VHH binders against Sushi domain-containing protein 2 (SUSD2). Designs and how they scored, part 11

Target 1, 195 residues: Sushi domain-containing protein 2 (SUSD2), of Homo sapiens (Human) (q9ugt4r445to639)
Amino acid sequence: RLASAFGDPHFVTFDGTNFTFNGRGEYVLLEAALTDLRVQARAQPGTMSNGTETRGTGLTAVAVQEGNSDVVEVRLANRTGGLEVLLNQEVLSFTEQSWMDLKGMFLSVAAGDRVSIMLASGAGLEVSVQGPFLSVSVLLPEKFLTHTHGLLGTLNNDPTDDFTLHSGRVLPPGTSPQELFLFGANWTVHNASSL
Below, E stands for the ipSAE of ESMFold2; O stands for the ipSAE of OpenDDE; V2 stands for 0.75 times the mean of E and O plus 0.25 times the DockQ between their complexes.

## First folded at step 3 (VHH)

Design t5 (framework vhh_7mjh_2)
Fold by ESMFold2-Fast, scan of step 3:
Structure t5 (fold): chain B 195 residues (1-195), chain A 120 residues (1-120)
Amino acid sequence: as target 1 above (195 residues)
Amino acid sequence: EVQLVESGGGLVQPGGSLRLSCAASGFTFSSYAMSWVRQAPGKGLEWIGRIYSGGSESYNPSLKSLVTISRDNSKNTLYLQMNSLRAEDTATYYCARHPWGYSYPEFDYWGQGTTVTVSS
C-alpha cells in the first residue's frame, strides 16, 4: 500500500483518501507500533524574492527511523536546490558511492534528486524534488494492516476512518476544511519526540 | 575481485587483549555492513558482531562486554578489539561482508581467517 504527500501539500492516504493541509511545523506522517516505525515531515511556507512568505506551504524535510535503526533525514538543500541526506544529523556525501547499507535500512540516491529508503520491515520511502518542495511516497507491506496512524491515515481498507486523531477519535466523512486543519494540527510532532 | 584479508591473530595469555584487522579490496568498502564471525576447533560458526556503513554497531549479547568493532573507511579496514580473553575464545576469526541491500545475517564474501589461541 502506497501513500503520498506532495505540492501544496496534497496528501493521499494508504486507503486512497485525498486532502490538503497547509501546516507550518513538524508533523507525524506515519507511526506504526508494529515495528516502532516513525516518519515525520517538516512543512514550511515558500519564500518570495522580496522576502515575503507565501500563504501556501510544502514539505521541506522528511525523517525516518524504525526501532533502533539509524535516523535518516532527507531535506531540500537551501542554496543548491537539490537534496541533502543526513545520517544521525550528519550530512552524507555521495561523491564516492550512490548507496549505503545502514543500520535497519538501505539507502540509495539516483541522478535527478531522488532518494530511496528500504527499511528492515520492508517499508519503503521515496523522496524527490517537485518544484520548490519535496514529494514523499511511503510503501507499506500488508503486515502493517491495522497498525498505522498519522497524516497518511489508518491502513485498513476502510477510508472512512482515515481522519483519526491522536486520541483515537475519528472525524466523519465529508469533514469541513476547518476540521481538516484540526486533523493536521493534531498530528504535530512534540519537541521531545522529534527526529 | 572482492578480497578480505584478516591479520593480527596469535598466541595470547588468559586475561590478555588482542586487536584483529581485516583489509578489504575490490569493492566500495564504505557502502557495506561488515561482520566478525569465529569458529572454535570442531565447533560451528558464532557471530560476534556487525558494523554498518554509517558506523552503528550490533553485537552478539553473549560477547558485547568483551569486544568492540570499528572501521576506517579511508583505509578500507575493519577492526575487532578483544579484551579479557579466555581459553574458550580460542578460534579462527573471520571477517565477512553482508549482501548488498540486506541487513539480515547473510554473508556473501569471507576472509581466509586468522587464528587466535588463548593459552598460558
Scores: ipSAE 0.011, ipTM 0.436, lowest interface PAE 9.2, mean pLDDT 80

Design t6 (framework vhh_7mjh_2)
Fold by ESMFold2-Fast, scan of step 3:
Structure t6 (fold): chain B 195 residues (1-195), chain A 121 residues (1-121)
Amino acid sequence: as target 1 above (195 residues)
Amino acid sequence: EVQLVESGGGLVQPGGSLRLSCAASGFTFSSYAMSWVRQAPGKGLEWIGRIYSGGSESYNPSLKSLVTISRDNSKNTLYLQMNSLRAEDTATYYCARHPWGYSYGDYFDYWGQGTTVTVSS
């Protein structure tokens, strides 16, 4: 099962629900207690090539950790115009394609283009640049059924509960833009939980 | 051709310290997770610990207080620092490479020939 976040940012949940949320801050894309998988993203206004700030927001960074694995963050490198990878908060340097066998994950980096991460559970992430923002895709194997929470929804073959708040409360189908903003804001990352 | 060559073994007094080295060649050393494994005479293989390409370390809980693994990617060299050596640490010590994407388990695709450490008076 595939879920995605891209653009302004537009989200497609694991059960196929589409929505948009123009947040400003750090948000939980995915949490799964099954393997202690955490995927967090930063949403902020973009910077265009002429130095101007975009009106909307999009994803500019994504961080992932599973259990006691290394922590990888992929962010926009506005100085170099591509992707920048941080391993346990230290910037990695790449001039060409590179591969790293990290603790709890395999990392593949194409300089400036795309970062692919395969976690020990079989969960996968792919991050690329799309205009002034990141495009993020998450692939989960079948064993994660009923074990996911966050902006990318509850993977259970039922899209009607994809807007589940941190408290477990479900927003009904046909949720208004104002309520969708509440859903997104509810998944804000707090300092104690930040990767 | 992938090659791993251990060195630094020898006779050590009980309570002493020793640092083993493993020189790697024939592959992009910095991209791989590496392990140390030992085998005492007449015994099975015992995994000591591993170091991932990014420098993170994982150890056999029974040995964690006695050893430190490190790497120098500029020299393509893996190290094992051992302290407070005992007679039970007498073994042949091997460095081993994890296949790409398989460092999660006990999978090794290349081994060195080993270096012998004897702890005795």
Scores: ipSAE 0.206, ipTM 0.667, lowest interface PAE 4.0, mean pLDDT 81

Design t7 (framework vhh_7mjh_2)
Fold by ESMFold2-Fast, scan of step 3:
Structure t7 (fold): chain B 195 residues (1-195), chain A 121 residues (1-121)
Amino acid sequence: as target 1 above (195 residues)
Amino acid sequence: EVQLVESGGGLVQPGGSLRLSCAASGFTFSSYAMSWVRQAPGKGLEWIGRIYSGGSESYNPSLKSLVTISRDNSKNTLYLQMNSLRAEDTATYYCARHPWGYSYGTEFDYWGQGTTVTVSS
């Protein structure tokens, strides 16, 4: 099961629900207690080539950890363009290698424009650059059925509960734009929990 | 050709310390998880610990207080620091490489020839 977030940012949940959420800050894309999997993303305004900020927001960084694995962050490079990878908050160099066997995950980089991560559980992430923002895809094996929470929804073959708040309360189908923004804000990462 | 060459073994007194080195060549050392494994005379192989590509470490719980593993990717070198050595730590110590995708277990695709550590007064 695939879920994604890209552009302004547009989200597609594991059960196929489409929505947009123009947040500013760090948000939980996915939490799964089955393996203690956490995927978090940062959303902020983009910068156009002429130096002006975009009207909407997009993803500029994504971070992942599963259990007691290493913590990997993939972000837009500030100086060189393309992607920058951080391992436990230290910047990695891919001058001599295009892949790394990390604690609890395997990571590969293709020419600085695509990063692939495979976690010990079989969960996978693919991160690429799309315009001024990141495109993020998350692939979960079937064993995660009924074990997911966050902006990418509840993986249970029922899209009607994809807008589930941290409290477990479900926003019904036909939720207003104002209520949908509150759904997104409800999944904000606080500093103490940030990867 | 992949090569792993251990060095630093020798005689050490009980309670002493010793640092082993493993020089790696023929592959991109920084990408791979590496382990130390030992074999006491007449006994089986015992896994000591591993260090992942990014520097994270995991150890055999029964040996964790004795050892520290580190790596220097600029020198393609793996290290094993041993402290508070006892006679039971007398063994041949091997450097071993994990195949990519198998760093979580005790699967190894290349081994060094080993370096001998003797703990005796």
Scores: ipSAE 0.214, ipTM 0.663, lowest interface PAE 3.7, mean pLDDT 81

Design t8 (framework vhh_7mjh_2)
Fold by ESMFold2-Fast, scan of step 3:
Structure t8 (fold): chain B 195 residues (1-195), chain A 121 residues (1-121)
Amino acid sequence: as target 1 above (195 residues)
Amino acid sequence: EVQLVESGGGLVQPGGSLRLSCAASGFTFSSYAMSWVRQAPGKGLEWIGRIYSGGSESYNPSLKSLVTISRDNSKNTLYLQMNSLRAEDTATYYCARHPWGYSYSPEFDYWGQGTTVTVSS
């Protein structure tokens, strides 16, 4: 099952629900206790190619860790407009290599600003640049069925509970933009849990 | 051609320390996870530990307090630091490469020739 986040930012959950959440800050895209998988993203105003700040927000960084794996962050580079990859908060160079076999994950970088991560569980991430923001796709194998929470929804073949708050309360589908903003804000990353 | 060449073995007294090196060539060393494995005379292979591409480490719990693995990607070199050596640490020490995408597994696709460490008075 595929879920994605892109643009200003538009989200597509694992069960196919579409919504837009124009937040500012760090948010839980996905957490799954099954493997202690955590995917977090930063949403902020972007920088256009001419150096001006965008009025809307979008994803500018995404970070992932599964269990006791290495922590990888993929972010927009301030100067080059491409992708920058950080491993345990240290910036990586890909001039000599295009892939790395890391603790708990396999990482590869392709020409054209695309980063792919495959985790030990079989979960996968693809990150690319789309305009001034990141485009992020998450692929989960079926063993994650009923084990996901966050902005990318509850993977359970039932889209009606995709807007589940951290408390477990469910917002109905077709919720107003104001209520969707509250859903997104509810998945803000706590300081102690930030990757 | 992939090559792994160990060095630094020799005779050490009990309680001593020793650093082994493994020079890698013929592949992009920095991308791969690497392990150290030893074999005592007349015994089977014993996995010591691995270091992932990014420098994170995993060890055999029985050996963790006695060894440290490190790597220098600019020199394509893997290291094994051993402290408080005992007679039972006498073995041939091998560096080994994990196959592409299999850093978490007990699988190895290339091995060095080995370097012998003898711990005796």
Scores: ipSAE 0.343, ipTM 0.751, lowest interface PAE 2.8, mean pLDDT 83

Design t9 (from m9c with L106S L111Y; framework vhh_7mjh_2; at its last look DockQ between E and O 0.73; V2 from the best seeds 0.00; counts 0 for: pae E 3.4 > 2)
Fold by ESMFold2-Fast, scan of step 3:
Structure t9 (fold): chain B 195 residues (1-195), chain A 122 residues (1-122)
Amino acid sequence: as target 1 above (195 residues)
Amino acid sequence: EVQLVESGGGLVQPGGSLRLSCAASGFTFSSYAMSWVRQAPGKGLEWIGRIYSGGSESYNPSLKSLVTISRDNSKNTLYLQMNSLRAEDTATYYCARHPWGYSYGSEYFDYWGQGTTVTVSS
C-alpha cells in the first residue's frame, strides 16, 4: 500500500484520497504504533537556482525513524538543487559508497538524486527531487492495516476516515477548505517530538 | 576475494586490556554492518556486538561493560577494545560480516575471519 506527497504539496493517502495542504512548518506524514514508525516532513517555500523563493510551499525535508533505529533525514540542498542525507544529524557523503546498512534501516542512493530507505518492518520510502520540492512515496506492507495515523491517512480500506485528527475525531467526506487546512495543521510536529 | 583478517590476540594478564583489529578487503567495507563473535574452548559461539555502517553500536548485554567496538572506514578496519579481562574471556575471537541488506533481512553472517586467540592467564 502506497501513499505519496509531491508538488505544492499534493497528498495521496494509502486509501486513495487526494488533497492539497499548503502548510509551513513540520508535519507528521505517518505514525504507526505497531512498530513505533514515525515519518515527518518539512513544508517551506522552495529556493530557485538564482536564490529567489518559490511561490507557495512544498516538501523540503523528510525524516524517518522506526523504534530504536538510526534517524535519517533527506533534504533539499539549497545551493546545489540536489539531495542531502543526514544520519543522526550528521551530513553523509556518498563519494565512496552508494548504500548503507544502518541500524534498523537500509539506505541507498541512485543516480538522479533518488534516495530509497527500507525499514526492518518492510516499510519503505522513496525520496526524489521534483522541481523546487521533494517527492516522497511511502510503501507499507499489509501488517500496518488499521495502524496508521497522520497526513497520509488511516490505512484500513475505508477512505471516508482519512481526515482523522490527532484526537481521533474524523472529518467527514466533503470537508471544507477551512476544515482541510485545520486537518493539516492538527498534524504539526512540536519541538519535543521532532526528528 | 572477500577477506577478513583478525590480529592483536595473545597472552594477557587478568585485569589487563587488549585491542583486536580486523582488516577487511575485497568489498566496500563502509557500507556493511560488522560483528565480533567469540568461542571459548569447549563452548559454543557467543556474539559480542555489532557496529552498523553509520557507527551505531549494539552489544550483548552480558558483555556491555567489557568491550567497545569501533571502525575506521578510511583503513577498512574493525576494532574490538577489551578491558578488565578475566580468565573466562579466554577464547578465539572472530570478525564477521553481515550480508547486504542485513537491516531488513534474516541471514546473520556471510563471511568470517579465521580468528585470533586471546589467552587470559597469569
Scores: ipSAE 0.597, ipTM 0.862, lowest interface PAE 1.5, mean pLDDT 85
Fold by ESMFold2, look of step 4:
Structure t9 (fold): chain B 195 residues (1-195), chain A 122 residues (1-122)
Amino acid sequence: as target 1 above (195 residues)
Amino acid sequence: EVQLVESGGGLVQPGGSLRLSCAASGFTFSSYAMSWVRQAPGKGLEWIGRIYSGGSESYNPSLKSLVTISRDNSKNTLYLQMNSLRAEDTATYYCARHPWGYSYGSEYFDYWGQGTTVTVSS
């Protein structure tokens, strides 16, 4: 099953719920205990062509680790229009190759604008540039059913619990904009859990 | 043509150390995960460990304290450092390449070197 985050930032959960969360900071997109999969993203204001800050925020980086795999971060490249990939917090250079067999994952880079990551569990990520921000897609195989948490929701074919807080409490469907912001802020990454 | 050529084998006294090298050619070495495997005389194959494209390492638990794998991607060379050698470590040591996409689901090797023999004897 597919979930996405893109734009300002707009989220489509695994069960199809749509929402916008205009937060600033680092957030949990997905945690799945089944394989110890963790996906985190950074949301920041963008910079417009006139140098001023955008009104809203969007994704500027995403990081992933599964179990004891290598840690990969994909972020917008400084002073260029493409993507930068970090492996265990070190910038990678793709001068001689477009793919790497890393610990626990397969990394592929196309044209500097698209990064694909396949994890040992069968989970996949695709990251691309969208204007001043990133577009992130996450694909999960069926074995993750009932095993996901975070901003991309609970994968269980029931969208009514997609707004599940860290505590396990579920916000009802039709939640107000203020309550959606609380849901988003509830999944804030703290220093100890940062990838 | 993919080639893997081991070197550095020979006679070593018990308690000694030895470093083996594996020269790789005919493929993009820096993209692949690589392993060392050994075969003692009259015995089956024993996996020693692997090193991934990014430098992360994984070892056979029974050998972890005795060996260190490293790679130099600029020289297309894989290394095996062995310490505190015993008579039981007498074997032919092979460099082996994992196929592309190994890191997300496969356990096998598609190319092997010819091997280098290590003999531990007084």
Scores: ipSAE 0.309, ipTM 0.740, lowest interface PAE 3.4, mean pLDDT 82
Fold by OpenDDE, look of step 4:
Structure t9 (fold): chain B 195 residues (1-195), chain A 122 residues (1-122)
Amino acid sequence: as target 1 above (195 residues)
Amino acid sequence: EVQLVESGGGLVQPGGSLRLSCAASGFTFSSYAMSWVRQAPGKGLEWIGRIYSGGSESYNPSLKSLVTISRDNSKNTLYLQMNSLRAEDTATYYCARHPWGYSYGSEYFDYWGQGTTVTVSS
């Protein structure tokens, strides 16, 4: 099942719910206790090709870890508009390689603007540069049904519970933009949990 | 052609240390996870530890305190540092490559070296 985040930023949950959340900060896209999968994203104003800053926010970094796997962070490069990849907080160089066999994951970098991460659980991520922001796609196997929470929602084929707070409280469909902002803010990453 | 060549084996006294090397060629070494395995005389193959492309390590719990695996991707070389060696550590030591896409925790290897022999004796 596919969920995605793109633009400034628009979210499509695993169950197909659409919403926009323009908060600035670090947020939980996905957590799944089943495999201890964690996907976090940083939202910031973007930098246009002409050097000006955007008014809205977008995703500028994505970090992922599953269990005791390596931690991979993909972020926008400040100078080139391309991607930088960090492994356990260290910047990787992809000058002569496009694949890496990492602990608990496989990493692929294509043309410097797209990163694919394959996790041991079968979960997958694709991070790509689109304009001044990142686009993120997350693919989950069926075994993750009922086991996800975060901005990308609960994977259970029920879109009515996609706005679930970390407390477990469910906001109804048709929630106002103001309340959706609070929903997004509710999934702010705490400093101690930041990847 | 993929090649793995171990070196550094020899005779060492109990309590001594030894550093083994594995020279890799014929493939992009920096992209692959590598393992060390050993086989004592008359015994089966024993997995020692693994190092992934990015440098993360995993070890056999029974050997973790005695071994350290490292790699130098610029030299296409895998290392095994062994300390406090005992007679029971006498074995032929092999480096082996993990193919891409194998299951996490798997002991599947697609290429092996010829091995280097370590003898621990007083």
Scores: ipSAE 0.187, ipTM 0.621, lowest interface PAE 1.6, mean pLDDT 91
ESMFold2 (binder alone), look of step 4: mean pLDDT 85; pTM 0.852

Design x1 (framework vhh_ozoralizumab_d1)
Fold by ESMFold2-Fast, scan of step 3:
Structure x1 (fold): chain B 195 residues (1-195), chain A 123 residues (1-123)
Amino acid sequence: as target 1 above (195 residues)
Amino acid sequence: EVQLVESGGGLVQPGGSLRLSCAASGFTFSSYAMYWVRQAPGKGLEWVSEIYSSGGSTKYPDSVKGRFTISRDNAKNTLYLQMNSLRPEDTAVYYCARHPWGYSYGLEYFDLRGQGTLVTVSS
């Protein structure tokens, strides 16, 4: 199953629900207790070539850890305009190699500023540059059915509970944009839980 | 009945150790991330430890990092907190708490916590 976040930022949940949330901060894209999988993303305004902030927000960084694995962050590079990959907060170089076999994950960098991460569980992430922001896709194998929470929804083949808050309360289908902002804000990462 | 019951608190001298336990019942313990939070006299709630449902990852604030260790036994529905090198500022009521979805991003989102166990660190 595939879920995505891209652009300003548009989200597509694992069960196919579409929504937009213009956050400013760090947010939980995905938590899965089955393997202790955590995927977090930073959303902020973009900066145009003339120095002006964009009107909307987009993803500028994504970080992932599964169980006792290494922590990998993929972010927009301020200096080069491409992607930077950080391993436990240290920047990695791919000038000599296009891939690395890390603790609990495999990662590779392809031409065109695309980073792929494969986790021990079979979960995968693909990160690329789309305009001033990141495009992030998350692929989960079927064993994650009923085990996901966060902005990318509850993977259970029932889209009516995709807007589940931290408390377990479900926002109903037809939720207003103002209530969708509440859903997004509810999945804010606090410093103590940040990757 | 859904409940959490803490035990193991008491009076210890600075530099001492205590092990807290939390017995969970009435829900699928292995499906929930679990937390230890504390409240010192006259202060608000402070998060002191997080453990995901599988036990595969743990987190601590700098105030207790390296001194406290959270663990769980899903077969026994029990959560633990090993507290070493205790300091007077660790004096508080310690609560076991659950979160339905994973790591806590706000203490107000806990849907269940126990009655607490008092830890007093003094000479």
Scores: ipSAE 0.000, ipTM 0.141, lowest interface PAE 17.2, mean pLDDT 75

Design x2 (framework vhh_8fcz_2)
Fold by ESMFold2-Fast, scan of step 3:
Structure x2 (fold): chain B 195 residues (1-195), chain A 123 residues (1-123)
Amino acid sequence: as target 1 above (195 residues)
Amino acid sequence: QVQLVESGGGLVQPGGSLRLSCAASGFTFSSYAMNWVRQPPGKGLEWVSGIYSSGGSETYADSVEGRFTIIRDNDKKMVYLQMTSLKTEDTAVYYCARHPWGYSYGLEYFDLEGQGTQVTVSS
């Protein structure tokens, strides 16, 4: 099952719900208690190649951890147009190699413009550059059915509960743009839980 | 015509409290989610808190969670922000906002109908 976030940012949940949430801050894309999988993203104004700031926001960083694995962050490199990868908050070098076998995950980089992560559970992440922002795709094996929460939705083959708040409350079908904004804001990362 | 009138701001020492009020008119208040957003000196807009049209579903920015409480009264067409344990970083102009119809962008695209209410926290 595939979910994605890209652009300003546009989100496509695992059950196929499409929506836009243009926040500022750090947000939970995905939490899955089954394996203690956490995927978090930072949304902020972008910086274009000519140094100008975008009016809207988009994803500029994404971080992932599963269970007691290493913590990997992928972020836009300032002014280079490529990606920067951090392992437990330390910047990694891919000058001599394009892949690393880390604790609980396998990481590969293609010329600094695309990063692929495969987790022990079989969950996967692919991060690439789309203009001034990141494009993020998350692939989950079928065993995650009924175990997901966050902006990428509740994977259960029922799109009507994709707008589930952190409290477990479900926003009804036909949710207004104003209420979608509150849905997005509700998945803000608390400081104590930030990767 | 949509009108939102903020009040209740002022000068407060760190650790103090203020209650902000927002009086709404010109639209069906009970049909809209309401938000508080703020603009600190020299910074962009920052979302503070939101409350759904039905009430009973409040959300808060991490920086204010546990210190601020958003309340709405649909009969009076009012939304309030109860602020406690104020810090110098809470200094900002506070705006009451309904999210504009056709949401596609971040907080900078909120329609701010009023002038806001200034909150200054300093010793």
Scores: ipSAE 0.000, ipTM 0.140, lowest interface PAE 17.7, mean pLDDT 76

Design x3 (framework vhh_podentamig1)
Fold by ESMFold2-Fast, scan of step 3:
Structure x3 (fold): chain B 195 residues (1-195), chain A 121 residues (1-121)
Amino acid sequence: as target 1 above (195 residues)
Amino acid sequence: EVQLVESGGGLVQPGRSLTLSCAASGFTFSSYAYGWYRQAPGKQRELVAAIYSGGTLYADSVKGRFTISRDNAKNSIYLQMNSLRPEDTALYYCARHPWGYSYGLEYFDLWGQGTQVTVSS
């Protein structure tokens, strides 16, 4: 199953629900207790050529860890394009090779600033640059059915419960923009759990 | 139609070579990684080799003897098998994997029908 986050940022959940959330901070895109998978993203305003901040926000970094694997973060290098990859907070270089076999995951970089990560569970991430922001896609094997939470929704073939809060409470279909903002804010990453 | 079709199997004597081909159709070939799996009678299906944009992976039992390659212009994957042994006798499957690095049977999302390879005198 595929879910995505891109642009200002627009989200498409694993069950196909579309929504927009203009957060400022770090948020849980996905958590799955099945394999202790965590995917977190940072959302920030864009910067215009005149130094003025944009009204909307977009993703500028994404970080992933599964179980006791290494922690990998993919960031916009200087917010003018290009990607930086960090392994346990240390910047990596790909001038000598385009891939790395890490603890609990495989990482590869393709021409055109595209990073692909495959985790031991079979979960995959693809990160690329789209304008001033990141485009992030997450692919989950079928074994994750009924085991996901976060901004990318509850993967269970039922889009009715995609807006599930951390507490387990479900916001009903037809959620207002104000309620949708509360959904997004509810998935804020706290310092103690930040990757 | 979204499919993978294997070909090139057959009966060969020990020590000889054989090339398997896998033709993909109905989807964007360059967006995926691919693997060759095999299943011998009475045994579980196992990964033989995988290829993705960043490199290749081989099972220890075939490393140095088999080579996996891809041709994006022809939407095809190949497995060159050298120094074949009776233990290589199996039904060989081509599989499509989502992104990146391919390993583990549970990570497949599209399979071919298989091509039989028999190594005996």
Scores: ipSAE 0.000, ipTM 0.113, lowest interface PAE 17.7, mean pLDDT 76

